# VH-VL binders against Rho GTPase-activating protein 11A (ARHGAP11A), part 30

Target 1, 191 residues: Rho GTPase-activating protein 11A (ARHGAP11A), of Homo sapiens (Human) (q6p4f7r49to239)
Amino acid sequence: VPFNALPHSAVPEYGHIPSFLVDACTSLEDHIHTEGLFRKSGSVIRLKALKNKVDHGEGCLSSAPPCDIAGLLKQFFRELPEPILPADLHEALLKAQQLGTEEKNKATLLLSCLLADHTVHVLRYFFNFLRNVSLRSSENKMDSSNLAVIFAPNLLQTSEGHEKMSSNTEKKLRLQAAVVQTLIDYASDIG
Short names: E, the ipSAE of ESMFold2; O, the ipSAE of OpenDDE; V2, 0.75 times the mean of E and O plus 0.25 times the DockQ between their complexes.

## First folded at step 18 (VH-VL; framework fv_rosmantuzumab)

Design t2 (from s1 with heavy chain G55S; at its last look DockQ between E and O 0.86; V2 from the best seeds 0.75)
Fold by OpenDDE, look of step 18:
Structure t2 (fold): chain C 191 residues (1-191), chain A 123 residues (1-123), chain B 111 residues (1-111)
Amino acid sequence: as target 1 above (191 residues)
Amino acid sequence: QVQLVQSGAEVKKPGASVKVSCKASGYTFTSYYIHWVRQAPGQGLEWIGYINPSSGDTYYNQKFKNRVTMTRDTSTSTAYMELSRLRSEDTAVYYCAREYYDDSGYYDAFDIWGQGTTLTVSS
Amino acid sequence: DIQMTQSPSSLSASVGDRVTITCKASQSVDYEGDSYLHWYQQKPGKAPKLLIYAASRLQSGVPSRFSGSGSGTDFTLTISPVQAEDFATYYCQQSWDTPLTFGAGTKLELK
């Protein structure tokens, strides 16, 4: 189901955000200090159970372990029919990462202006959440770079991670991560 | 020392109910899921279900869904498994087990086990 | 349900030998680069003991002579060299789907 077709909640300062994202991020807010958040593997069987409950509108996230909720968030983006970062922007985004630092940041954010308004709202909400997580890196050991490596495949929905590693593949993965890191670091300027 | 200590052996008649206890010590009880597994004499291991000691949320193997009830008492760090409508086939050693957790995460592996509770169901 | 098939059901070995036990799942138990397959040792009258988790991760306190490998549907537990205390029954377990299921076990006996 496209994220536009999902139930949405009105969030001050961000607009209409998928309710699941709001619930998940809200639930994780008290756990952003958890070491290895989003990095640690969750229980697959509990992930499946949580997903089923969420799909049926059951409020179950508040009692779930942070790692399970985190896993569910990753899965949410990965299982979108289309990547939340549109495929038609991927090439430009990757090229932008090869620029100098200042130009990289500017170019990346300018490209984000090509996103649909609703997408911008969702991404701004989510990346601000990730930024908050990264600000607690002294505790959780998850800085924006670490989070970027984890979420890049989920947000861009690339298959490179399943391919045989080559120098070109590695470079692409690094560039993808760099895109996500930039968006985390400058979350408030997206769109 | 981290350990799970279970209640003693039980002898029951068919149709009866049994409640096995599992007391945790040496760690934060509410931080780890507790699973229940049984083993019939000379047989393999069969998973019954799990409980989140923090919330009390449970998930049961469908085979036992209508007969098993898992509960916990956080004040005593004790998990309970009740099995009703007992049959001869329920004769087994019942184990409680702590779900493993480390820096890598959760894998639904069991690192700490109780010593087991023998249940004999006979007429 | 995911069926776990262990082979062999039993084997004899001497101290110092290299032993290999196989576990096959009826479907893949991999998720996001991890294999949700674990190995246990059980001695008579005792509870199972976790040896390997996530296919290849050695549980703390377990001797390095135990090792696990494999992915997808095919997994292997290796004991080398076998010690006197290693004669026991070994079980594999999947945690990819409910219900959690175990293999039937492999009994390692002294030759």
Scores: ipSAE 0.842, ipTM 0.923, lowest interface PAE 0.6, mean pLDDT 94
Fold by ESMFold2, look of step 18:
Structure t2 (fold): chain C 191 residues (1-191), chain A 123 residues (1-123), chain B 111 residues (1-111)
Amino acid sequence: as target 1 above (191 residues)
Amino acid sequence: QVQLVQSGAEVKKPGASVKVSCKASGYTFTSYYIHWVRQAPGQGLEWIGYINPSSGDTYYNQKFKNRVTMTRDTSTSTAYMELSRLRSEDTAVYYCAREYYDDSGYYDAFDIWGQGTTLTVSS
Amino acid sequence: DIQMTQSPSSLSASVGDRVTITCKASQSVDYEGDSYLHWYQQKPGKAPKLLIYAASRLQSGVPSRFSGSGSGTDFTLTISPVQAEDFATYYCQQSWDTPLTFGAGTKLELK
């Protein structure tokens, strides 16, 4: 289903957030110290079992291993029918990261002002969660740069045609990660 | 020393049940999933299912789903597998195995195996 | 269920030889850049011993003469050079989907 058609929970300070996202992030906060959270792969067979339970409304996230929940969270964004960061903004976001040091952050955040209010609320919720993970990097070894590399492919989906025409695939991946890192580091300024 | 030690050989008649134990030592029992795998004489390996020792959650191969029960006792670091309504084709060596993981994640390979429990089902 | 086909079912080799055992899955066992394919050695009367996990990663304590390669559906285990202690049956196992399945085995006999 489309992102805005998913069940939502009212979250103080953030508004209406997809219930799955709230459940996953709150479960992971109890394990925020886990070394390699999001970097370590969860069990693929357990991810499938867990996804099936979640799709049928069965609550099971609090008892699942953290890396399995983290894997499901990455999959959530990757498999949205429409990317949460609108595809029309992807090129502009990448170009913003090619500006000077201070200008690239401001331009990226200004582009986030073009997002619908609902999208802004969800992004602020999720990126603030990622920022909280990064603040525990001395324990979990996941700073904002590492998280950005992991989540960029999940959030900045690329079309097949664009990938075939690019002669700078590595540069594109680096810029995608830079976009995500800015959103993590400046999560409260999104929108 | 990391090891899994299983209960001894069993001889059963068709229709009976068997409960095999698997005692873990040398590591944190609740940190690793335990799988059960069997091997009939002269044949390959067949996966039965797994248990999360921390939560007790289980997942069974559909072939066994109404005949197998996996449990554990965290105070003794012991996993159990019970197979009911035994048939002659259940004659096999039954292994418990620990799920392996490394810094890059979980691959559901098995790094530590019990010595095996031989089950003979005969009339 | 994912069927795992090993080839050959048996082979003979001399100490010092290079041998290759193949394993073919009935569908891809890759997920997010990793191959969920593992190799075990089993000697008579003993439990299997993990050699290689994730297609190519050598388990701790396993000699470097064992190596794994492949992706998707096609995988190989290579032993080079073969030593006297390597006679055994070798199994591949997939963990991409339940039920977890094993190949039928390849028996390595020293000439």
Scores: ipSAE 0.587, ipTM 0.823, lowest interface PAE 1.7, mean pLDDT 88
ESMFold2 (binder alone), look of step 18: mean pLDDT 93; pTM 0.956

